# Ledger of designs, part 5: VH-VL binders against q960a1r229to459

Target 1, 231 residues: q960a1r229to459
Amino acid sequence: LKGDRIELLLPKNIDQFKKFKKDRTVISSGLITRFVSTRNPKEFSQKWISTKYVKEFNEITVNKDSVVVGAALNIQKMADTLTSSLSINIGKEIDSFIQKFSSPQIANFATWTGAIISGAKSSLSVSDLLILFNVLDAKLTLLNNSGELTQVAIEEFAEKKLFATHTIVNAIFSRSLTGFLFCLKLGETSEQDSTNFNFAALVGNQVSRIFVGLGGQPKRLTSLEVHIDAL

## First folded at step 1 (VH-VL)

Design r12 (framework fv_recibokibart)
Fold by ESMFold2-Fast, scan of step 1:
Order: sequence, then structure tokens, then C-alpha cells
Structure r12 (fold): chain C 231 residues (1-231), chain A 125 residues (1-125), chain B 108 residues (1-108)
Amino acid sequence: as target 1 above (231 residues)
Amino acid sequence: QVQLVQSGAEVKKPGASVKVSCKASGYTFTEYYMHWAKQAPGQGLEWIGEINPSGGSTNYNQKFQGRVTMTRDTSISTAYMELSRLRSDDTAVYYCARDTGYEYTWGSYDYFDYWGQGTLVTVSS
Amino acid sequence: QIVLTQSPGTLSLSPGERATLSCRASQSVSSSYLHWYQQKPGQAPRLWIYGASSRATGIPDRFSGSGSGTDFTLTISRLEPEDFATYYCQQYGSSPLTFGQGTKLEIK
């Protein structure tokens, strides 16, 4: 029994999602089962739309120069895709880092999209997945309420709070990234993101990307990048 | 059986508005989306937009955005398309067509299975 | 927007011959969302093939659809006099919904 005040739509493709999104609240994949089983009285008066069954949000495309990961995929599936499609050094570090900040229970059920939005909303805590996307120069494909698709850098998504006005469709990673990836987090052992600060560096032969998370959005250490690249 | 019956031909002057109706019968009007398409003389089909008869929500082709308004009256199972600020290149046959229901778990269609007979709108100076 | 290009624009054939009509999309379209409509002069379009390959109710088995990705084909194995009409392909995979410009089948 669900009561008669709740409406949860389960579109199967992106055009159905566009039709029915309107003023509905977007539910990221992985929340539907909990939502239905909990039967929260506040949620029974809401209009909701799910990304879980949208075909285009569950796709993975590996091209010669890029890898595209759909928004409804869980953290582990995203990690497996990146480790198999990026360079060996980068892939190994991604796998290692994700194991440090996400338990198998979380990684196999939570979407990477949910984790990115949660991280982007926080002004006080650091986000391990967000800094990983920053150091990897991830791009997000976003859908607005007018049905238009745009691509933005992960840094722009977080800074402009585009999660308030857009739905994430997929993430795009370059396969031309080179160098050594190093990620670090300092925090409590937890099922949730409880990191006190984090750090990620991609050190290439001539170009480096270096970020630190001290609370809120990770900061790029551009001056340090310039000095390292000059060596 | 399913029928979509459109209003009769209209002759309008440039700058006027026209409102075309499409009366549905033989099915539950609120369960299927209604689309509108334009066909200029001797030309192909062009999609104008769609309306969900249940909630009244609409999506329009950007080419017509700002000049088209789609509405419905559920009490008489009728959909309407109003086109404003008419120009000579709006002279065309306008069709309504039935499509997808809004319930995705029990068989949606995502194609135009039934069409109205068309309404000729002539814009003459 | 996805542009659908149909070829040929006009196809002149005799009854009994095989017709092959092409529809090419400017970007990939799921076969589930590519459809064909038949239109005769003075009449509304009629659904003919949906989901690239499924015949609509009442459509003779001499009509078949095929294709995936960007290339789709409508084939009529043996033309009958009533088959001479204009055929339009349509995509429902991306907004705005678009139609091809049509292929007119005319009697030789």
C-alpha cells in the first residue's frame, strides 16, 4: 500500500524522462527500494521521478579517446570501468582509493551521481569522489528542465551548484591522461564520507593536476603545478 | 474504436491566431499523450509538440516556442493547439496524433498509432 | 536535433517489383524509436512499421523494416498498386521529434 498522495514515475529512456521530469524531484538510482520500504509520510505527499531505469543513464561507452559512464551506475561499476579503460598506473590508484572511502555495501548500491551531488552540496566536509573527479578532469553531461544537454567540468558543476537546476546524464573521462595518480584521505573508518581532508595529484611528464580538500569543494594548487611542471 | 476528429478548415489573416481542436473517442483520453504535427503544402511532416492530457503539461519544438499553446478539456476528451501571430508560412495541414501513455511499467508505445484527419489552416494576406 | 535523410526522394517502379527505401540518421537512434508512416494524397499519415522492424496492425507481410544505429531500411518485397504512396521515417529517440523528408513511391 503506498497511499494516494505519492507519485513515483519510472521512465525507461531519456525522452520519457524529459517528458515527465517537470517539477518532480529526481531520485538517484539505489534510493527507490529504501524509499518504498520505509514509507516515509513526508515522501507520500511528493511527486518523484527515478533515474534508475532510464536506458541512457545506465550505459557505458568506451571510445578511443574517452570513456562515458552513465549517471545511474553504482560507484563500483564506475570504478571497474575506469580501472579497465584508463592507464595501468591511474587505474590501480583509482581502485585503491575507492576501496579506502567506500565499503563494498556502499559501492555496490550507491550511485556515483548521488555521491558527487552530496559532496558538491557540502560546505564543511570533504568529498573523496569529488576530488577524484577533479584530479581526473571529469566532464559531466547535464540535462536542464528545457530538455537541453550541456557539458561542464566537474569544478564548474560544484561551484555553480548546477545540481539544483540540472540532472546528471553521464560522466566523461579522457583516456589520454598520463602520469602517476596519488590519492590520500585522512579520516575515521566509516560507512559514510567522514574524511577530515583529502589530496589528489596526477603528475605527468609535463602537466600536473593537484587538488586538496580542506572542507567543501577541493582547491586546485595551480602554483605547485607550475613549479612541478617546470622541473 | 479509436477516433481522433479535428475541427474544420480555417482561413486567417496574418497576425491573427488559430485554435484547432482534436476530439478523441474510443479510449481513455487521459492515458495517452497527444502530439501535433505540421505539413506545409507539398512538404513533409514537422513535429510541433506534445501534451499530457492527465496533468496538462506540454513540451514544444523550439521552432514554435512562444507562438504555440497546447491545452485540453478532459470533460469532453478534446485537445487544442493554438498558434498565434500567424505568418504566410504557417499555411499547412495540422494533425493531432495519439502516442505514449504515462505509465511506463505496463507497456508504453512511443509511436503515433492513430492520427486525426488533419485541419487545413490557410493564412492569406 | 537529429536529422533524418531519406533516399531516394522519388522511386519509380512497376507493380511486382521490389522496393528498398533508406533512412539515415545524423546520429545514432535506438531501433526501438525509429518508425515508418505511409501517407497517400489527401490523407493523414498512418503508422506502418514501429521499432524499426515491427509491422503495425493490418500491414501486409510484404513490408519489412530493418536497421540499427544510423541506417534503417523499409523493404517492400513485391509492390501492389495500393503501395504507391509517400513513406516517412520518424525518430522518437531524442527531442525534438523529427521526420525524414519522405520517399515518394510512384508508378513507372
Scores: ipSAE 0.000, ipTM 0.392, lowest interface PAE 15.6, mean pLDDT 81

Design r2 (framework fv_recibokibart)
Fold by ESMFold2-Fast, scan of step 1:
Structure r2 (fold): chain C 231 residues (1-231), chain A 118 residues (1-118), chain B 108 residues (1-108)
Amino acid sequence: as target 1 above (231 residues)
Amino acid sequence: QVQLVQSGAEVKKPGASVKVSCKASGYTFTSYWMHWAKQAPGQGLEWIGEINPSGGSTNYNQKFQGRVTMTRDTSISTAYMELSRLRSDDTAVYYCARDYYGSYFDYWGQGTLVTVSS
Amino acid sequence: QIVLTQSPGTLSLSPGERATLSCRASQSVSSDYLHWYQQKPGQAPRLWIYGASSRATGIPDRFSGSGSGTDFTLTISRLEPEDFATYYCQQYDYSPLTFGQGTKLEIK
């Protein structure tokens, strides 16, 4: 690679991103770059695109019925947005959960999109952020290779492995969610193995959303019995 | 060497449709978006729209929405622009141009003169 | 839509003189997405300056571009006979993409 040119493109808006995306690997966080585009870029291994400066991927919109969080934002910015815009009993638990399971160092630098995709790809790792999005009934706005936008449930995104064919534009959360959010992470790291279990439930008068993760994609439960004395 | 070669001049009556072609060579056709622009006699350039030859998705300027259709045939590396319900003010040279990664138009076709006559 | 206004509409000069061509946008446009094209009669436009200040491949160094925000300039330090043509500015920052009306450089 010495002397070769590597092309890293930094689109400013979604229309430019659509054109740049074609055959490129998407980088969510970006690094300081000094690469210059070539007049005839034919090698796929040298083509990268960053979402860092795409306007639409950095937007936060709080509507009456929903909150929209752009794909290029970090975990902490997403958590702060949800905490301030969702009901108090949900927001408090989001903030608590993120603090316990994502260090400030990671939360302030890693994108929520990266964490969601990593969780959806892994068959063995427990994804705290993926289960949180599942219990909150998050919707993702996705961009396909034809430049079309579609909205899918987070559960469908993970199940169908849409991260392989689509780019995440934003996440949409309903502000009409009510009830108490409860998140729990259990597990230990032994000398020879690491096993985690996570659990999230949103319980209210009308709805109950219960998910469990034991590695890989979270599974929705129809019922759950717990014994408080066992805690 | 990159080349965009357009179809020959057309004369049409008002109300008819015209379909202009733009054949690409010297690069991977599906790797670059294609734009179309209009230039009326003695006047400046006006953007009509764009097409992604890979998936076939299009974006049109509102002024032409409902009258313009852009398509492509990847087997022969050719893009098409069809303009319907022709009027006298559609008389113009129509250009195809290659998009350089969402930034600028780096190569242009030679232009196709469309005359809408009585 | 963003309107690009070019001035003057026609500029009559002799070889050896300096030419200054202006392009004014109705609202702020990123310099990265402001470009200039040269067009001679009977020919297609050709990319000349991209990103407000970068010369396209093969363009002589007597051509320079500058500007930011709403005001952009194309300068030719010493006109050669081959430079007499129409120059169009274009913005690629907002949809729909728009071009200026053009400045025609003509020989006196």
Scores: ipSAE 0.000, ipTM 0.431, lowest interface PAE 15.5, mean pLDDT 80

Design r3 (framework fv_recibokibart)
Fold by ESMFold2-Fast, scan of step 1:
Structure r3 (fold): chain C 231 residues (1-231), chain A 121 residues (1-121), chain B 108 residues (1-108)
Amino acid sequence: as target 1 above (231 residues)
Amino acid sequence: QVQLVQSGAEVKKPGASVKVSCKASGYTFTGYYMHWAKQAPGQGLEWIGEINPNSGGTNYNQKFQGRVTMTRDTSISTAYMELSRLRSDDTAVYYCAREGYYDFWSAFDYWGQGTLVTVSS
Amino acid sequence: QIVLTQSPGTLSLSPGERATLSCRASQSVSSSYLHWYQQKPGQAPRLWIYGASSRATGIPDRFSGSGSGTDFTLTISRLEPEDFATYYCQQYGSSPWTFGQGTKLEIK
């Protein structure tokens, strides 16, 4: 608006977001309601951008061969989308696994991107959502500081630490995934906030994907995949 | 001149589905989100959802989730809204609207003429 | 979900008078994402004021918008016969996007 000063920017689409981010602004989410209601003076000295209201980050697109889940959607909405778009047995296991590491309160408020970035940043803790994305061969659409969009495999995103230089726009899952999905989580149950070990396997007719998490990035068990695929 | 032209009035039985169309002209159809809103007789406006005509991506108001589907056909610059399992309280005028973009804001700058859907037994 | 409450529900005035329409939000809304629409019976809504205070193209200068935070106002300085309609405020800051219930301007 002409002459109006805006301390908090709420871009409504990806082009507005690119424009605002180009100005070297800080991205903020999660506590945006508190920021708006309290009018923190220190935060006013910086331009804050919320990704929560960018339309492209809130979209769900079901295509013939893929399903796309926007970056600002919560964990439960992502799970519901995958359950309705993938095979029934894969979908059931996704819902079951998510319930084991995330309470309904957390799943309905926390974004899947927050959980993925948190998991990718940690070198010590195990990430349940990250291993789920690994076993499902998820791809991420990323936006760089120059406004360019690229797609990368979840494994590459975590390994190259692309969370430091890129913004996640969406996740892409193949609808051609077939077979049996099995996920396991072992750890403290005192608030479902501690995980010491996790495991995920997708065993299909032609290909298997098997991962284990002991801390940091999940490790792919390629020799076991080769053996199972030979059966 | 931007114009949104909607399909004609429909009368449906409870439990049926209705599909309303919105044909856009006078601008680049894939450049702007399309929204749908409901207005029951004598009442105000209620947002149903949105579609990105470029990607086909959608976002629905949770109140309509599970009953509404939005699609588009870029070859004829037309957006569609399908509402299933119709109830008597779905009787309303349904509007499509374009989301225009300016500076730091977005607003529904052009609207279709509306489509009356009557659900009766 | 942000609830917008408009008051009064109905405002009865004569041509030539000043009209003041209120829109209150259940939580703070950036002025950039508060809009007003005019709707006449049997017609589609039309964008009237965007970003709380900017007139849409073709809207007469007797219309003005103001406000910030949770309190927004649409003012018509001197009512003309064609101004009698229902006015809706809308917040566009967070999903789901919501409208107020409307204020109907009617001839006294």
Scores: ipSAE 0.000, ipTM 0.476, lowest interface PAE 14.5, mean pLDDT 81

Design r4 (framework fv_recibokibart)
Fold by ESMFold2-Fast, scan of step 1:
Structure r4 (fold): chain C 231 residues (1-231), chain A 120 residues (1-120), chain B 108 residues (1-108)
Amino acid sequence: as target 1 above (231 residues)
Amino acid sequence: QVQLVQSGAEVKKPGASVKVSCKASGYTFTDYYMHWAKQAPGQGLEWIGEINPNSGGTNYNQKFQGRVTMTRDTSISTAYMELSRLRSDDTAVYYCARDYWDSSGYFDYWGQGTLVTVSS
Amino acid sequence: QIVLTQSPGTLSLSPGERATLSCRASQSVDSSYLHWYQQKPGQAPRLWIYDASSRATGIPDRFSGSGSGTDFTLTISRLEPEDFATYYCQQYGSSPYTFGQGTKLEIK
């Protein structure tokens, strides 16, 4: 796709994506990335590359020990995959939490990748999807500018700002996760609402994961985890 | 009108600490990362670290890790950089700079600089 | 860490001439995270070009940026007296974020 001001490339597989990525800006098929950038818009005269039609970014693989969710899938497809593949208790909470921050219109259109990157970049907004990935111990498969694939923890992705140098290929979730998942959101998810707060805890799996979001990156409450795990 | 106004020049002895301030105005202080950079006399720019004014979270260049502390006071829209155990090679102009809202890492507004001289 | 090497270190030209300033990265940098600053003696740096090719607000169209991967260029099509300054490239692709050593553009 080419216009007077933009060039948009639509690669069909990861090898084409590697070849054509170059200096192009990666665009997801979702709304969330656009909403974040339009508050302080960059120029529309950009060279873009889409993940929408890349085979490897649209795959869902349910293995014995893990679930892999492609980067180009929307939030609802990701949620449906996790609720059907993870334990019933965890799945119910994921479904409930997603409904609190995403309308059906947003969840069926916006990519989970757009939401994760938006959350990792923002110093203002609290990211409900990012804290969910943190509490679930999500791993991301990343593609660097040299065409190399690596896996990193979601916490490392956000802390090291790897969105600046890498493209997300997929997310990996452990199917051995068990215990009680609790997610809480206070305030509106509006970008302009600076009073937003969220919280997520996974307890009862011999290891507790507890996070709080006050704006920007969620913080892990390691001291509280140690105390709870000792019980 | 966006402005970053830094504190005045400082003269310190080796081993002392210095705390430089950067007062922001003309925008929402908590919406933009604040970075600090060093420029020794006649030399180029060196990145020291960044602070998220909303959360207080910081990331430091490993070269300064253990000697630098960045803080902020949201009630007066002011960021601070404290450098401890000063050495003669810390003599430099220190700049604060605002990061673009989406953390793309270009510094669109800079403070005027603070000269820190370390001498016996 | 990514090392940015600028060349030449000093470029001596006359007003009216074309200037070409190079910035080479020790590893690949997404052009969306490569930026250029202008600095005059006694002044703070000023954002000049961002995302490798986008001119900052108020920057004349005689300035252009280009490049990708490891090779980036700042070009001034026709030098004016006010353009003589030191130019720094900067990368935000990988922490620690780094600047080049600068190219000093001076009057011949």
Scores: ipSAE 0.000, ipTM 0.417, lowest interface PAE 16.5, mean pLDDT 81

Design r5 (framework fv_recibokibart)
Fold by ESMFold2-Fast, scan of step 1:
Structure r5 (fold): chain C 231 residues (1-231), chain A 118 residues (1-118), chain B 108 residues (1-108)
Amino acid sequence: as target 1 above (231 residues)
Amino acid sequence: QVQLVQSGAEVKKPGASVKVSCKASGYTFTSYWMHWAKQAPGQGLEWIGEIDPSDSYTNYNQKFQGRVTMTRDTSISTAYMELSRLRSDDTAVYYCARGYDFWSLDYWGQGTLVTVSS
Amino acid sequence: QIVLTQSPGTLSLSPGERATLSCRASQSVSSSYLHWYQQKPGQAPRLWIYGASSRATGIPDRFSGSGSGTDFTLTISRLEPEDFATYYCQQYDSSPYTFGQGTKLEIK
């Protein structure tokens, strides 16, 4: 009868989201649906803001030169979008790689944004989704506390720790990516994954992108890229 | 383009039940709560209750608890409100409206006039 | 339940005048959950102001909302003929969600 007071705001557009964001925790539409269904105020002692009704966080836009994936979408929806809109060789590898680090149960529930932020915060563990975004040259649309939208490369987002000061709105992928994508995850067991590394390479005719994850942020192998591009 | 289209006017006898429909279009039906409100002739608005179309969770105004039942059919994006054991003071226009528990009612149906007479 | 009392019940003014409509709650309501609706005879209500002060899409800037706690106000700075309607406040803070009884704006 006397539950703790909770505050959950449901802005309808990006301008309202900017106004109401302040110190509130950003929640995906799936979590909002579950919360509303249970209606247990004692479980929530935080100020929350939903992305459920803000178009920019929920949209999938396939343009001639780019694919935009909203931040509130789950890992599987992101993977399906990329698989259907990028080249067949790149798409096949994305699907294969995601299956190695995310079960269908997790991929259909967890947001890609949550996984990216978790990976970017880690100083010791490798992040499979983060290295995938690095090799695909993903750009993120970010909202700062002053209400400004900016676009940054995924590498810059992780290096400058922009997750501490910004909200991710969407990810942008180039449809002009060419070549063959190769991704590896090594050092895991079916039950435990305490020692591992990952690797991702996009080998094209004009440019190559090669990354290795040994713990924390993936490292770009620029010298190897130069040698491969010269061939 | 969001639209909520309600069923037509009904005339019922005291003690009968009435079921009003509200068909949604132009948005993802399961992503928004559906609310129902009553407006007696010449009077103000009164909230009846709400339903989450994603799982059929309902929350009713205690004044109508025991007489109102809200349901939905996701295959046709339609919400229903059934009011039983009708009385003369149930004569009113009934509205469906899209909303959320911590937000506003942003789109409304055109209303359904229910007349309870002998 | 929270009771919302609107005043005046009827307000008779001429186009060009300023209108001030009051909504008082029986207990404190967070401004984020206080909304205003406009209703014309024979029509469904339409969302007008949400979160006490934010105009809904397409609503002219002559409309403004303000207030906090138990005292909320809808102001129309310069009445146009199309503004004459009934206005309802609503609280979405606690169930059961309640509406005020309405303020009817009439042409003098």
Scores: ipSAE 0.000, ipTM 0.403, lowest interface PAE 14.4, mean pLDDT 82

Design r6 (framework fv_recibokibart)
Fold by ESMFold2-Fast, scan of step 1:
Structure r6 (fold): chain C 231 residues (1-231), chain A 123 residues (1-123), chain B 108 residues (1-108)
Amino acid sequence: as target 1 above (231 residues)
Amino acid sequence: QVQLVQSGAEVKKPGASVKVSCKASGYTFTSYYMHWAKQAPGQGLEWIGEINPSGGSTNYNQKFQGRVTMTRDTSISTAYMELSRLRSDDTAVYYCAREYDFWSGYYYAFDIWGQGTLVTVSS
Amino acid sequence: QIVLTQSPGTLSLSPGERATLSCRASQSVSSNYLHWYQQKPGQAPRLWIYGASSRATGIPDRFSGSGSGTDFTLTISRLEPEDFATYYCQQYGDSPLTFGQGTKLEIK
């Protein structure tokens, strides 16, 4: 960390995190690096708390009906977990999509949590990871400042700006998801890449989930889902 | 440069509606939430609500719910706040402001403000 | 709703003096979500301190913010003539978003 007079706490479990969170800002190493690089160093005198070493935020649990991915894991570990835990056709598409989301350098260093929060609050381009979480019907376990845990749908997390009042603990994916996942990302091959389009659809049993991103929050195509499910 | 420019002063009668505009320039309009605040003469600031310019979703302070409507036009990077059924105590300067996270992901402050629009409701 | 109470309502001081402005919340507010704005008559508010203690771009070193939980402070170590203005604290911790009533810093 580069800033003078920064206090960074590194709790080792969720109880320590709850005790020491208080008024501290939650960070991953990626977020603090960006913050410091764009600021006047003298402006950066703040108390921070990291999720990086918290045991519960680094756990992966594969249950009979769900897979749970800790908030401090990087994008690649999250993708590898989903690929090995979800159905073969869904897993293959996730693997393919993540390879297109960002370089291996970024995917192995950036947390999925950082990508989700960034995508949920402000997007100059569509958030590839946010639309993926939307189509997979991801649920987030959130911790509020009172130490209470709640679970919300990814869509609700983004719509209600819960990133401002809660810390993400983990993401939960259903292992009962069936069907074929299709993800498409279109972007400029130019330097800018400011105009992005992405599309994700999960077409299965009787229920389909379809999302389109044109910049900002992904939009669910509910009418199209109803039509396909009626077939 | 990042700038928010609001429409000019309005004089309305009780029971009328007023629609204030806020034109953004110097940044990607759809990338940041826009907030509206009220300041009555000689008084402090009061939050009215917010709009996500990307999807158009809004959240209003319950005190104004039912009387306020926030919209936007992405083709001209402009946000609007319409206040209906005006009363004398709606006389105030109304501000739009951009929400910014300072690259941290957890700080959310109003870093850029419009110049304000004076709305006078007189009988 | 979270009520922010600022004190004093008016603070009369001379250039060169130290100013201490208080903001008390009715409920605990994470310091990341407490901000201070400066407003001069006839002008829009301007972001001054964000996240309780971080100076906004261009704000002089004589300004500092501190605090956590329910008790927050804005300090000006040595007042300059241009510092006389009204200062508002604001919370982003809970909806509806709220501002304090303001502390008017006036020249004695």
Scores: ipSAE 0.000, ipTM 0.436, lowest interface PAE 14.0, mean pLDDT 79

Design r7 (framework fv_recibokibart)
Fold by ESMFold2-Fast, scan of step 1:
Structure r7 (fold): chain C 231 residues (1-231), chain A 121 residues (1-121), chain B 108 residues (1-108)
Amino acid sequence: as target 1 above (231 residues)
Amino acid sequence: QVQLVQSGAEVKKPGASVKVSCKASGYTFTSYDMHWAKQAPGQGLEWIGEMNPNSGNTNYNQKFQGRVTMTRDTSISTAYMELSRLRSDDTAVYYCARGLEYYDYWYFDLWGQGTLVTVSS
Amino acid sequence: QIVLTQSPGTLSLSPGERATLSCRASQSVSSSYLHWYQQKPGQAPRLWIYGASSRATGIPDRFSGSGSGTDFTLTISRLEPEDFATYYCQQYGSSPLTFGQGTKLEIK
């Protein structure tokens, strides 16, 4: 009932998180993860688990060829990390684009994981963060209910709805990304009626990545990529 | 209110079996491990085993292995412990308890009221 | 299995006095896995202290827990009449889970 308290569990590392999960079904909503009945997926427990203090979910690792951003980090920390680690032109466009869809209040408090899951679930709204991850060819490290880690492309995560069966551990971005990044957000509308349109294109030396958002998951414009790469 | 309600007292003959129930209410039954403990008259607590109500997986104390079976019915949020081939020294109060994982800890935060099982000799 | 030995078995004191209850483990137990329960006659046990030193919700501040490794202590700084009960220590660190035999706190 509405007056009932939700108990929040605060594991400190991934092994403690795994021990809590055991064979239980766990659904992730960014920083907050809840348990769900296997017999009725719409019924949720009063216990919630936070990934905020899990060591592995708060790590940032900059390697020679990749940047790893932990799942519990906020949108601004992710943006700062990418801006500092990727090429100057790509970083500037990332920063500019994020400022167009996320206020400082939202960016400093909301997790990138929450925004990605929200975008992947929606069939009606346009997700600016999801299209950004798509155009940057982001990979996600996922933890399944059996405690196994796997890596998937952001497009596969959204298409297969893996947010229903997996917990996001981190995002991996290639430091080898080169070229011109262009992101566009059009049509401010009322909160009740989402008619926003977004577009993201990375025109590289080897291949181009082009996506359009009209509602729900961004669509890859493969035919246009072929024509641009031929030029 | 969050509660575990156990079945009533039982009187059994040596060699019989007893099945004790533990009905959960006020929380999602499948989200917490269910444990069982024995307390003989005037004695301390002894852990019998645990069951994951989501998977049905069990882990029994070796002392009771082969005589105890833990099951559940998720449709009525009820856990069961069956003890077979009863002996006089099985006379005890049997408790069900909810296993809670909180931050860095694993403990029993909720207990049933207990079920007295008397084995006549 | 880890054996928990509590001492004394019975502690006879008067209200207003300090009580110190000991729990010794046969091998090292992480503090995170050692807990104390209070039980009164005819009632189920109730969580009192978890993780060796953290008070459970609603437990008065006159109760404190301490210890690490194999040596753990429950202290009641100033006994009240309602504190006279049996206290059990428990380890949740390895299977089988085990309890101490209990310390019965009784009025002198």
Scores: ipSAE 0.000, ipTM 0.407, lowest interface PAE 17.3, mean pLDDT 80

